# Ledger of designs, part 202: miniprotein binders against p81326

Target 1, 226 residues: p81326
Amino acid sequence: MLHFGGFIMEINHISKILEKEREEYIRNKVEEYLKQGFSKDDAVNKANQSWRTYIGHRIQDVIYNLLKKFLKDSGLKVTTDKALNNRNLPEELDKVKRLIAINYGEYLFLPDADVIVYKVENNDIKIIAIISVKNSFRERRFETTYWKLKLKESPVTSHIKVFLATPDKDNEISYKCPNGKPKKMRIILEYELDGIYFLKEDFEETEKAKHFGKIVEDIIEISKKL
Short names: E, the ipSAE of ESMFold2; O, the ipSAE of OpenDDE; V2, 0.75 times the mean of E and O plus 0.25 times the DockQ between their complexes.

## First folded at step 19 (miniprotein)

Design W126 (at its last look DockQ between E and O 0.76; V2 from the best seeds 0.00; counts 0 for: pae E 2.0 > 1.5)
Fold by OpenDDE base, look of step 19:
Structure W126 (fold): chain B 226 residues (1-226), chain A 83 residues (1-83)
Amino acid sequence: as target 1 above (226 residues)
Amino acid sequence: SEEEKKIEELLLKAIKLMWEALELLDKGDYEEAIKKLEEAVKLLEEALKIAKELGNERLIKRVEQILKDVKEMIEEIKEKLEE
């Protein structure tokens, strides 16, 4: 068992833990928006939107910190797209940024890369994986797939594994064919991505769809092949 | 049962503290991280006590594993601070 297995396994509770904060968060944000002069209805709507953003960031932060901790002993490094959005980057991060950039002719753009795992060997940087973290699939359902496909188009980035990590609270992609009906989103995401990692127990496990607890091992294995 | 609910509540609080501690570690705030983890230990020990009183072996094992991990992390951080 990986050291600190409890930290990874207990991630199943992330949605429940964050949901407990919701009422207080919403109340505080509503009050804040009311003070700013918004109507009650607008304040509530804005608060709910803020909550969705907040939860997304919190989940991302937890995943980032877990991966950073668990991959450290393997000599693997972890960063985020946010950390790369700086004018003054250390040389290492500047290289990382360049190595994940997607070519659009006159422009280079970064994929949505919530978490980036890379290794440094002999001053050479190899990008191992990008993890997209999604709490819900209400918006931009195939965005991660788009980035995976774009990364495949270049020999510079084609080796980069793209993973999706999600609690899938609404069970949008937890099962392929619930009640005999294919879930288009699950099927497409599983087909196009290198893996889907669930922050919960209640899902259909496949070769590519696994519990988040397997992501560390999978990343380490990939890193050995690069 | 009410006791099982209490255990779950304690566990959720402890897990939250554990994640907060990881964030603090990332920021280099080792002392505050240790404080969070020590608080988590207290909660987990209380949960373990209740679980033992209930005789729920599954919960006991779960809590013991978390406790072990948290204590190990505290030790690792302390070792780094002495470095």
Scores: ipSAE 0.623, ipTM 0.848, lowest interface PAE 0.8, mean pLDDT 92
Fold by ESMFold2, look of step 19:
Structure W126 (fold): chain B 226 residues (1-226), chain A 83 residues (1-83)
Amino acid sequence: as target 1 above (226 residues)
Amino acid sequence: SEEEKKIEELLLKAIKLMWEALELLDKGDYEEAIKKLEEAVKLLEEALKIAKELGNERLIKRVEQILKDVKEMIEEIKEKLEE
């Protein structure tokens, strides 16, 4: 059970908390783009695009820090794809990077795996799970399923669990059959991924679709089986 | 109501401070993390006062649980500092 009882459940408010930053962020970005010579219309459009990237990064930061805190007592470590792209990698992270890399002929690329959970035993690194954090599904609907399928292709990575974490504010994947009509995106994501974790209460719960508050217990249980 | 909007504002600020405290803990900035959490306690105590004046039992229970969690975080950090 989690040390912080109900605190992880308050992640339900992440969209409201971050939305309070939106007005100032957009105002500042519009001013920056206007000073760069963009028209007002272009500056506003670019600022809105910048905001969507920014809010995704902010949600990822909260999730990263929560997972790092709550998993540390179980001997589990957490990193990010951004940290793995740093050129000055310590040996441990360089090993993590190599253990999740996917081969594309002349090129070797990391999955787009916002948060990575792993453990270290006797200098042996085992990748437990990759968590993709998505604020919206309009631009990156099935990216996470692509990476799960690629990881399944190799015996070195086939054990890696792939999770999706989302506030799903616009209810794009919250229900399987809203109004009696199958929601293709929800059905495919739930089928292909190892789990979907919602940062809100209003969604259809299944064995794979859960509140984010259960992700720590699930990861710990998986790590014990490895 | 205006009172319910005030409670919501106080809660959101407190939760954000708790997230910031977790980031500070990750960086090893224990004293600053405690400072953020103590600020969150003050906001939560104000929210609890308003919730009690309203007689809203659901809000009272929610704020009390969050307040308990924050105080436990503070004690955990203080214990680490004295090790």
Scores: ipSAE 0.483, ipTM 0.769, lowest interface PAE 2.0, mean pLDDT 87
ESMFold2 (binder alone), look of step 19: mean pLDDT 87; pTM 0.847

Design W127 (at its last look DockQ between E and O 0.70; V2 from the best seeds 0.73)
Fold by ESMFold2, look of step 19:
Structure W127 (fold): chain B 226 residues (1-226), chain A 83 residues (1-83)
Amino acid sequence: as target 1 above (226 residues)
Amino acid sequence: SEEEKKIEELLLKAIKLFWEALELLDKGDYEEAIKKLEEAVKLLEEALKIAKELGNERLIKRVEQLLKDVKEMIEEIKEKLEE
């Protein structure tokens, strides 16, 4: 399937749309923190930290809802790690949760999988892919690769595709060898992950590094092989 | 041009409304989702008018597809409200 001119492709505008929210958000948060008694410098720092959390959730929500909309006709379902952390989970989602959990001896943990794609066939659940959504790579640069490696350790999870979705507005991973020098983060992420999907137009496209608009077709093709 | 800038502004607002409507639909807020989508239709219809005045066939096709997506979603939500 070629995705031509649909709302999937319009995700290219996500950074521009969200940046329009930033100024008002920061002003409101600074005033809120000042009224709580924080110094001006502390209020600004806290507002910027709040914005980074907020924008990450906004991007995740957009991706979740777009995938839910555009994968539905192919019989594929989408959920989030937030939904899987509810205490009273419907049976279907409880099965999804158990199928991605990582065993650490006496403890079980979910990978940091922001969005999960799965299918249901005769009450049998098959996890297709997890998508990690990253707005910035300031810290935990290789968190997604860690979870990919952990999922590979078990035959019940080794088939799960691990994708990274990012606007990468600061060009931290957009190019493999900018100025002739290998970009370590881009090289390692592309090597270890099953794909990187950019929420913008300007990046170096490879077989694994693609525009987000291709993710629906890729997931559908993968699901047919499972 | 100023007309191309206006189309972009209309499209960005419509895109955001579409995303908000999908979020509302996920929460079961069907009437609010329809309101967001109806506003998006108005913005996209204005963008289509300008695109036709410019004679930009790529923009016309792009906006027509977005309008189709929004109108189909409105009908899907209305069906859920009746059942």
Scores: ipSAE 0.694, ipTM 0.871, lowest interface PAE 1.1, mean pLDDT 88
Fold by OpenDDE base, look of step 19:
Structure W127 (fold): chain B 226 residues (1-226), chain A 83 residues (1-83)
Amino acid sequence: as target 1 above (226 residues)
Amino acid sequence: SEEEKKIEELLLKAIKLFWEALELLDKGDYEEAIKKLEEAVKLLEEALKIAKELGNERLIKRVEQLLKDVKEMIEEIKEKLEE
C-alpha cells in the first residue's frame, strides 16, 4: 500500500472541497472589482475568471504537494515551472530547467510543466516526468500534447513522460465513446500522452487513463528504468 | 443519513487541512503544519466516533486509514524537528 494511500484516494473530493470556497471568493472579488470602478456585470465576470485561475492553481498546488510528499521516500524530487522561472536558480534547478528545454533553433523554451519529477544520481539529473494539471479543457485543449510531441523530437528530452492530471469536472475526456460517439479530445490525449490521471472515480479506465492514485507508483516504476 | 453527512463534512475538512499542512511543509513551516494536522486528527476522531456509532464498517475503515496517515505524518514531522 502506498504511503498515505488513504489521502491519495481522497483526491476525488478536490473539486467539491475547493468549490465550497467559490461563493466567498466570488463575493470578495466582486467587491474588490467594484471598488476598482468596474460595473457590477464586469465585476462578476472578472471574478468568475479570477476563480477559474485560482482554482486551477489550487489544484496544481495540491497535486504538487502530494507528489512531493509521496515520492520523497523513493528519492525522487519534485519542482514546478514556476519555481524554474527565477533568474537566480540553485544549480540543481538550473540543470532541471535546461533538461526540459525545447529547442527552437535560436531559442530554447520551456514546455508547460506544472509539475516536474526528477531524480539526482551522482550529481546527474534525470527528468522522469512532467505532469500537466488541468481543471477544465475550455482553452488550449491539446497544449499538453504539443509539448509531449516537442519533447519527443530531441534525444535529450524524448524519454520524459508527460502526464495529464485532471478532475475533468465537465466529463470532457472521462469517456472515450459516450453514447457511441467518440470523444476526440480523450482519444487524442490518451494516444499522444503517456498517461491521463483522473482526480475522480467516474471515468473510463484504460491502460493510459487511470486514477490519480496510481501516478506515484507509475512514476516510481518509470524512474527505475531510467 | 444526517450522521453520514456529518462524517463526510468532517472528512472533507480534514482532507483540506491535510493539503494545507503539506503546503506549509513545503514552505518550511513545520509547526503550523503540525497544528493543521492535529486539528485534522480531532475531526477524524469525531468522524470515527460517529461512524462507529452507526456501525458503518466502510466509513470506519476509511476514517481509520486517514487517521493513521495523519498521525504518522505528525510523527515524521516531529522527528525532523528534533534533528
Scores: ipSAE 0.792, ipTM 0.918, lowest interface PAE 0.6, mean pLDDT 93
ESMFold2 (binder alone), look of step 19: mean pLDDT 86; pTM 0.832

Design W128 (at its last look DockQ between E and O 0.70; V2 from the best seeds 0.71)
Fold by OpenDDE base, look of step 19:
Structure W128 (fold): chain B 226 residues (1-226), chain A 83 residues (1-83)
Amino acid sequence: as target 1 above (226 residues)
Amino acid sequence: SEEEKKIEELLLKAIKLMWEALELLDKGDYEEAIKKLEEAVKLLEEALKIAKELGNERLIKRVEQLLKDVKQMIEEIKEKLEE
């Protein structure tokens, strides 16, 4: 059993835990927007949008902290794209940033990399994996796939594994063919990405679609091959 | 049952505290992280008590595992602070 196996498994409750905060959060944000001079309807809409953003960040933060904790003993390091968006980066993070950059000719851009796992060996940095965290697939459904494909185009980044982590609250990608109907998004994401990790139990498990609890082991295994 | 709901409520609160503690650890706030984890332990111990009273072996095992994990984390943090 993975060290702290119980801790990782409890991630299944992330949606439920965060949902409990929703009513209070919405109420407070509505009040804030009303004070700013927005109409009641606008305030509610803005509050709901703010909540979606907030939940996304909270889930990302939890995943980041869990991975950071559980990968530490393996000598693996974890950062975020947000941490890389600084003008004054430590040398290590500056190298990480450069090693995940995608070439667009005159410009280099970073992929959406909510969580980045890397190792440092003999002052050399190797990027192991990028984890994209999505709460819902309402917007930018194939964005993670785009970044995976772009990373494959360069020998510098082609080895980087790209994973998706999601609670998939709306069951958009939990099953491949529910009721005999193929779920296009699940099929494409599973095909193009290196893995999908679910923050819940109710999903169709495959070689690439696993419970989040397996991500630590998978990353460690990948790191040994690099 | 009402007791099972109470256990679940306690567990959810404890899990939240555990996540908050990890965030605090990332920020280098070890003392506050320990406080959060100690609070989680209290909640989990209460949950365990109720689970034992109900005789729900599944819940008992779940809570015991979490307690073990949280206590171990506290110990690891304390060891680091003594370093």
Scores: ipSAE 0.702, ipTM 0.882, lowest interface PAE 0.7, mean pLDDT 92
Fold by ESMFold2, look of step 19:
Structure W128 (fold): chain B 226 residues (1-226), chain A 83 residues (1-83)
Amino acid sequence: as target 1 above (226 residues)
Amino acid sequence: SEEEKKIEELLLKAIKLMWEALELLDKGDYEEAIKKLEEAVKLLEEALKIAKELGNERLIKRVEQLLKDVKQMIEEIKEKLEE
């Protein structure tokens, strides 16, 4: 069995590990776009946009696989929004999708849920938590809080914990009151969400703002109450 | 120190390989996952040797835990492969 203070805690170095790939990634993507006929300027712009998307997906994939590994022995299952968007869903995942969907009249939408933790008991599925993975807070700053509020509107989904996982490289939400003044994003996110889990070592810890390595224990504890 | 920088470099590469192995495991690519983890073991063993030569107890403990973790991952994947 893995020690919770070991491998999982190394995710605090994810930004450093993945950033080493940037230069080669950009070079390869620029070459690809030039071969497709784009101008040099357009190819560079597209390569940089591609990198931002790539790094976000890489962080999500690492989180997904870590949670899948560390939650398995507790009888907890993990899936992703990518898996739930598959055209031919297995019955189990189709039920997961239906249990997190939000009704907007004639439309059903999934919340911003990069990673979903659930359990199966007596052939029934119970959603435990949804984790939104944000690499940066330049855009869509409060989208996760909107989805938490929507999930609270129904008895079917009101129990679902909504977590935010982030390296927060730009220190946008790492501290509540830097220089003595409250940081609006950190205050609101911490107030509305069930937890913020940082993928780095340097941030202000609270009972809701923790190192990502604690998320496994927190999810297991929550699952025992459901 | 330069030795401590080398240990961190080896650790980061090993950790990345361990993450890649988990991704491969999810895809059912067990043999490639084991290959990644065996490479991580070699890197961690090198890091452990340097950490012991330095007498850096914190780094020794960190590397030993990671070695335990990766070896357990290898054993688990081999069990699944034989099923």
Scores: ipSAE 0.713, ipTM 0.891, lowest interface PAE 1.0, mean pLDDT 89
ESMFold2 (binder alone), look of step 19: mean pLDDT 87; pTM 0.850

Design W129 (at its last look DockQ between E and O 0.85; V2 from the best seeds 0.75)
Fold by OpenDDE base, look of step 19:
Structure W129 (fold): chain B 226 residues (1-226), chain A 83 residues (1-83)
Amino acid sequence: as target 1 above (226 residues)
Amino acid sequence: SEEEKKIEELLLKAIKLMWEALELLDKGDYEEAIKKLEEAVKLLEEALKIAKELGNERLIKRVEQLLKDVKEMIEDIKEKLEE
């Protein structure tokens, strides 16, 4: 039984917990935007947009911190793309950054990598997994798939597992064929990605679509094979 | 029931505090992390009390597990502070 097994399961409540902050957050942001000279309608729209961004970051932060904690005993390390966006990186993180970079000929670009899991063995860094965190699929529905495909194109990055973590609040990808109708997004994401991890209980479980609580074990198992 | 709702509210608050504590740990703010976790313990203890009064075994087990997790987190942090 994974240490803190109860705590990781409580991730199911992340949407509910964060939603409780929404009213106050929106109110405060509306006031802020009004003070900046925006109209009431513009202020509300901007506040709602800000909330979406805020919630996305909060979920990402929680996932990052949970993975960091739960993977620590296995000797695995966790970082973020944000941490890599620095001119002066420690040697270790600079290596991590280089090992996830995608070649575009004259340029190297990083994939969207909300969370990066890696190990250090004998001064060598091995990237194990990238976890993309999405609260909603309104925008950039297949962005994570794009990055997975790009990573597969290079022998340097082809081994990197790409996972999606989501509460899927709107049930956009929770089921493959609800009411006999295929959900294109679920099917494609599950096919192209190495796994989808749900921050909730109400979803269709498959070999690749699992509860978030399984991600730690899966990552550890992958790490042993590298 | 109202009591079950209260338990759930306490649990959600405690979970939030635990997440915040992890964030603080990542930033190296161990003292504040411990404070958050201690507050979570208080909330969970209250929840446990109510759950026991209700005789809801499912909730009791859930709260007890979280209490265990929080206490272990506190211990882990304290051990690091002593090193």
Scores: ipSAE 0.682, ipTM 0.872, lowest interface PAE 0.8, mean pLDDT 92
Fold by ESMFold2, look of step 19:
Structure W129 (fold): chain B 226 residues (1-226), chain A 83 residues (1-83)
Amino acid sequence: as target 1 above (226 residues)
Amino acid sequence: SEEEKKIEELLLKAIKLMWEALELLDKGDYEEAIKKLEEAVKLLEEALKIAKELGNERLIKRVEQLLKDVKEMIEDIKEKLEE
């Protein structure tokens, strides 16, 4: 079963669920920064930035745990960029890290890969997809497309699917031509990425722009072709 | 309506508990994960009762499916504890 009774589809309410935490979080953080000696204006700015980081991590955690649960029975494994940045990696994860790294001469960097899906067959590791999780597009609007383009440059990584997962609460990329005018960010993201998966109900659905619940079926289908 | 708003609040709270249970499961905290899921069952049973009193078939089906999912999650975790 790809969708266990619709539980995965309830992620469409993630913005409503997490937004309820915002007011208390901001209030507590402002108080904390004021006690550290920051001005009120600085404390508010720092608290809002802290919230954006916090909510981004919360969304990533939900996505990671949902994917881990729903892909397990298909023999697919899931890890995170955070896990891959640990100093003392198990052998399996060290291989995963090496298989997605991008070479910049003397430097080796991981792409923006919040969640990584892979499979293990006879001790061989095959990277299936990476998922970039974005809560908003105020900053680094095209970061995910950059990493997709870099992965396409090498035969070792060119097979890796690059997905974007987002609640897109503010409708920054939900529609291609709102009010009859092309939305550059949506058009470019959809063109360059392998898929955009929305954590909400209201958006313009296309072959590449889908409800997040579809991501499990898509990943499983891709994994069977590799 | 006010009753429909209460059902929505119960559902969102239960969903959050289910996500927290998955996080606990990832950490190996199986008994705490079950505790979260049992709390979610109580919230969903309350929501189901209200939805049935309203006769709202759409909400009834949604809550019944979530109850099935939560109970399956509990059963899966208990199986892991038996191992």
Scores: ipSAE 0.756, ipTM 0.906, lowest interface PAE 1.0, mean pLDDT 89
ESMFold2 (binder alone), look of step 19: mean pLDDT 87; pTM 0.850

Design W130 (at its last look DockQ between E and O 0.71; V2 from the best seeds 0.72)
Fold by OpenDDE base, look of step 19:
Structure W130 (fold): chain B 226 residues (1-226), chain A 83 residues (1-83)
Amino acid sequence: as target 1 above (226 residues)
Amino acid sequence: SEEEKKIEELLLKAIKLMFEALELLDKGDYEEAIKKLEEAVKLLEEALKIAKELGNERLIKRVEQLLKDVKEMIEEIKEKLEE
């Protein structure tokens, strides 16, 4: 039983918890945008967009903090792409940044890496996994898949596991073939990615599609093989 | 039931505080993290009381597990502060 196993399971409620803040958040943002000179309709629209971004970041932060905590005892470290977006990085993070970089000939670019799990052994850094956090799949549905495929193209990064973590509120990828109709997005994401982890209970479980509570164990197991 | 709704409300509040505490820990705000966790304990204890009064074994177990987790988190933080 995972240490703090009860707490990690409660991640299922994160969306509900955050949704309680929505009304107040929207109200405050609408007021802010009105003060900036936007029309009421524009202010509401902007507020809703802001809310989507806000929720996404909050969920990402929760996942980051949980992974950081739960992986600590295993000697694994966790960072974020945001933390890597600095000119002056500690040596360790600079190495991490370089080890996830994708080659585009004259340029190196980083994949979208909301959470990065790595280990340090004998002063060498090994990247274990990248976790992409998606609250909704309205936009950039296969972005994570793109990055997974790009990472596979290099022997430097081909070993990096790419996971998707999502509450999937709209049940866009929770089931493969609901009512006999294949969900293209679920099928493709599950095929291309190393795993999908759901922040909820109502989903079709497979070898690659699991509850978020399994991600810690899976990462630890992967880390032992590297 | 109304009591079950109250328990769920308390749980959600406590869980929120626990997540916030983790964020604070990441920032190095250990004292404030402990404060949030202590508040979570209070909420969970209240939830546990209600759950026991209802005789809902599932809720009791859930709340007890969370209480255990929160208390353990507090102790871990305290240990770090003493180092």
Scores: ipSAE 0.738, ipTM 0.890, lowest interface PAE 0.7, mean pLDDT 93
Fold by ESMFold2, look of step 19:
Structure W130 (fold): chain B 226 residues (1-226), chain A 83 residues (1-83)
Amino acid sequence: as target 1 above (226 residues)
Amino acid sequence: SEEEKKIEELLLKAIKLMFEALELLDKGDYEEAIKKLEEAVKLLEEALKIAKELGNERLIKRVEQLLKDVKEMIEEIKEKLEE
């Protein structure tokens, strides 16, 4: 439907767009926490943590809606980890959940998969890719890599592509050799994952590190080979 | 410059409206989605006028493509309403 080189590329400005909401958001949250009896220092800390969570969810929602829109005409479906954790799952989503679950003995757990792309052929479901959306890499640097490695261990999930989508506002993984030294986090993530898709203009582009707008073409090509 | 800053502000507002319209479309709120997109068209038309006054060909092409995209989104939603 839409031109791939147009609107979808504007997601590169998502951080600038959402940052304009920050001052009002923080002010309102600090006031809420003060009314709950927290000290000013605690209220500020809680408001900043709340902002990080809020922004992460907003970016995930934008990605979900964009992928749903741009993959629709290719016969591909999109769901989220939130939808899969609902107790009242339709049969189709219950099948998606079972197809990505990882076995830990007596327990089954879902990988960290914010957005899941799959196709349905004659009531059979094939998982194409999972996309982890990371706003920053301050604390859980390699979680996405862990889940890729776990999915590779089983023949029933080894085909699933694992992508990382990130604005990387603080340039934690944007360049391979900043300051003349290899950036371990960028090098390892790019090596282990099937792709890194940036929600910004300024980063070092490689075969696996691309603008987010390219993800649609990549997913469509993968789906046709599966 | 002040003119370039104005164009950027108009573009960011229009893009935000387009993202919001996609969310509304997913929820089935077609009339509200169209309203957001029509506001985005107004912002983009203003940005295009300023870009043409500057003679900035890159900005002109970018804004023209966004206008095409928004108008296509509006058409698609209107067709869904008529179904």
Scores: ipSAE 0.709, ipTM 0.888, lowest interface PAE 1.2, mean pLDDT 89
ESMFold2 (binder alone), look of step 19: mean pLDDT 87; pTM 0.854

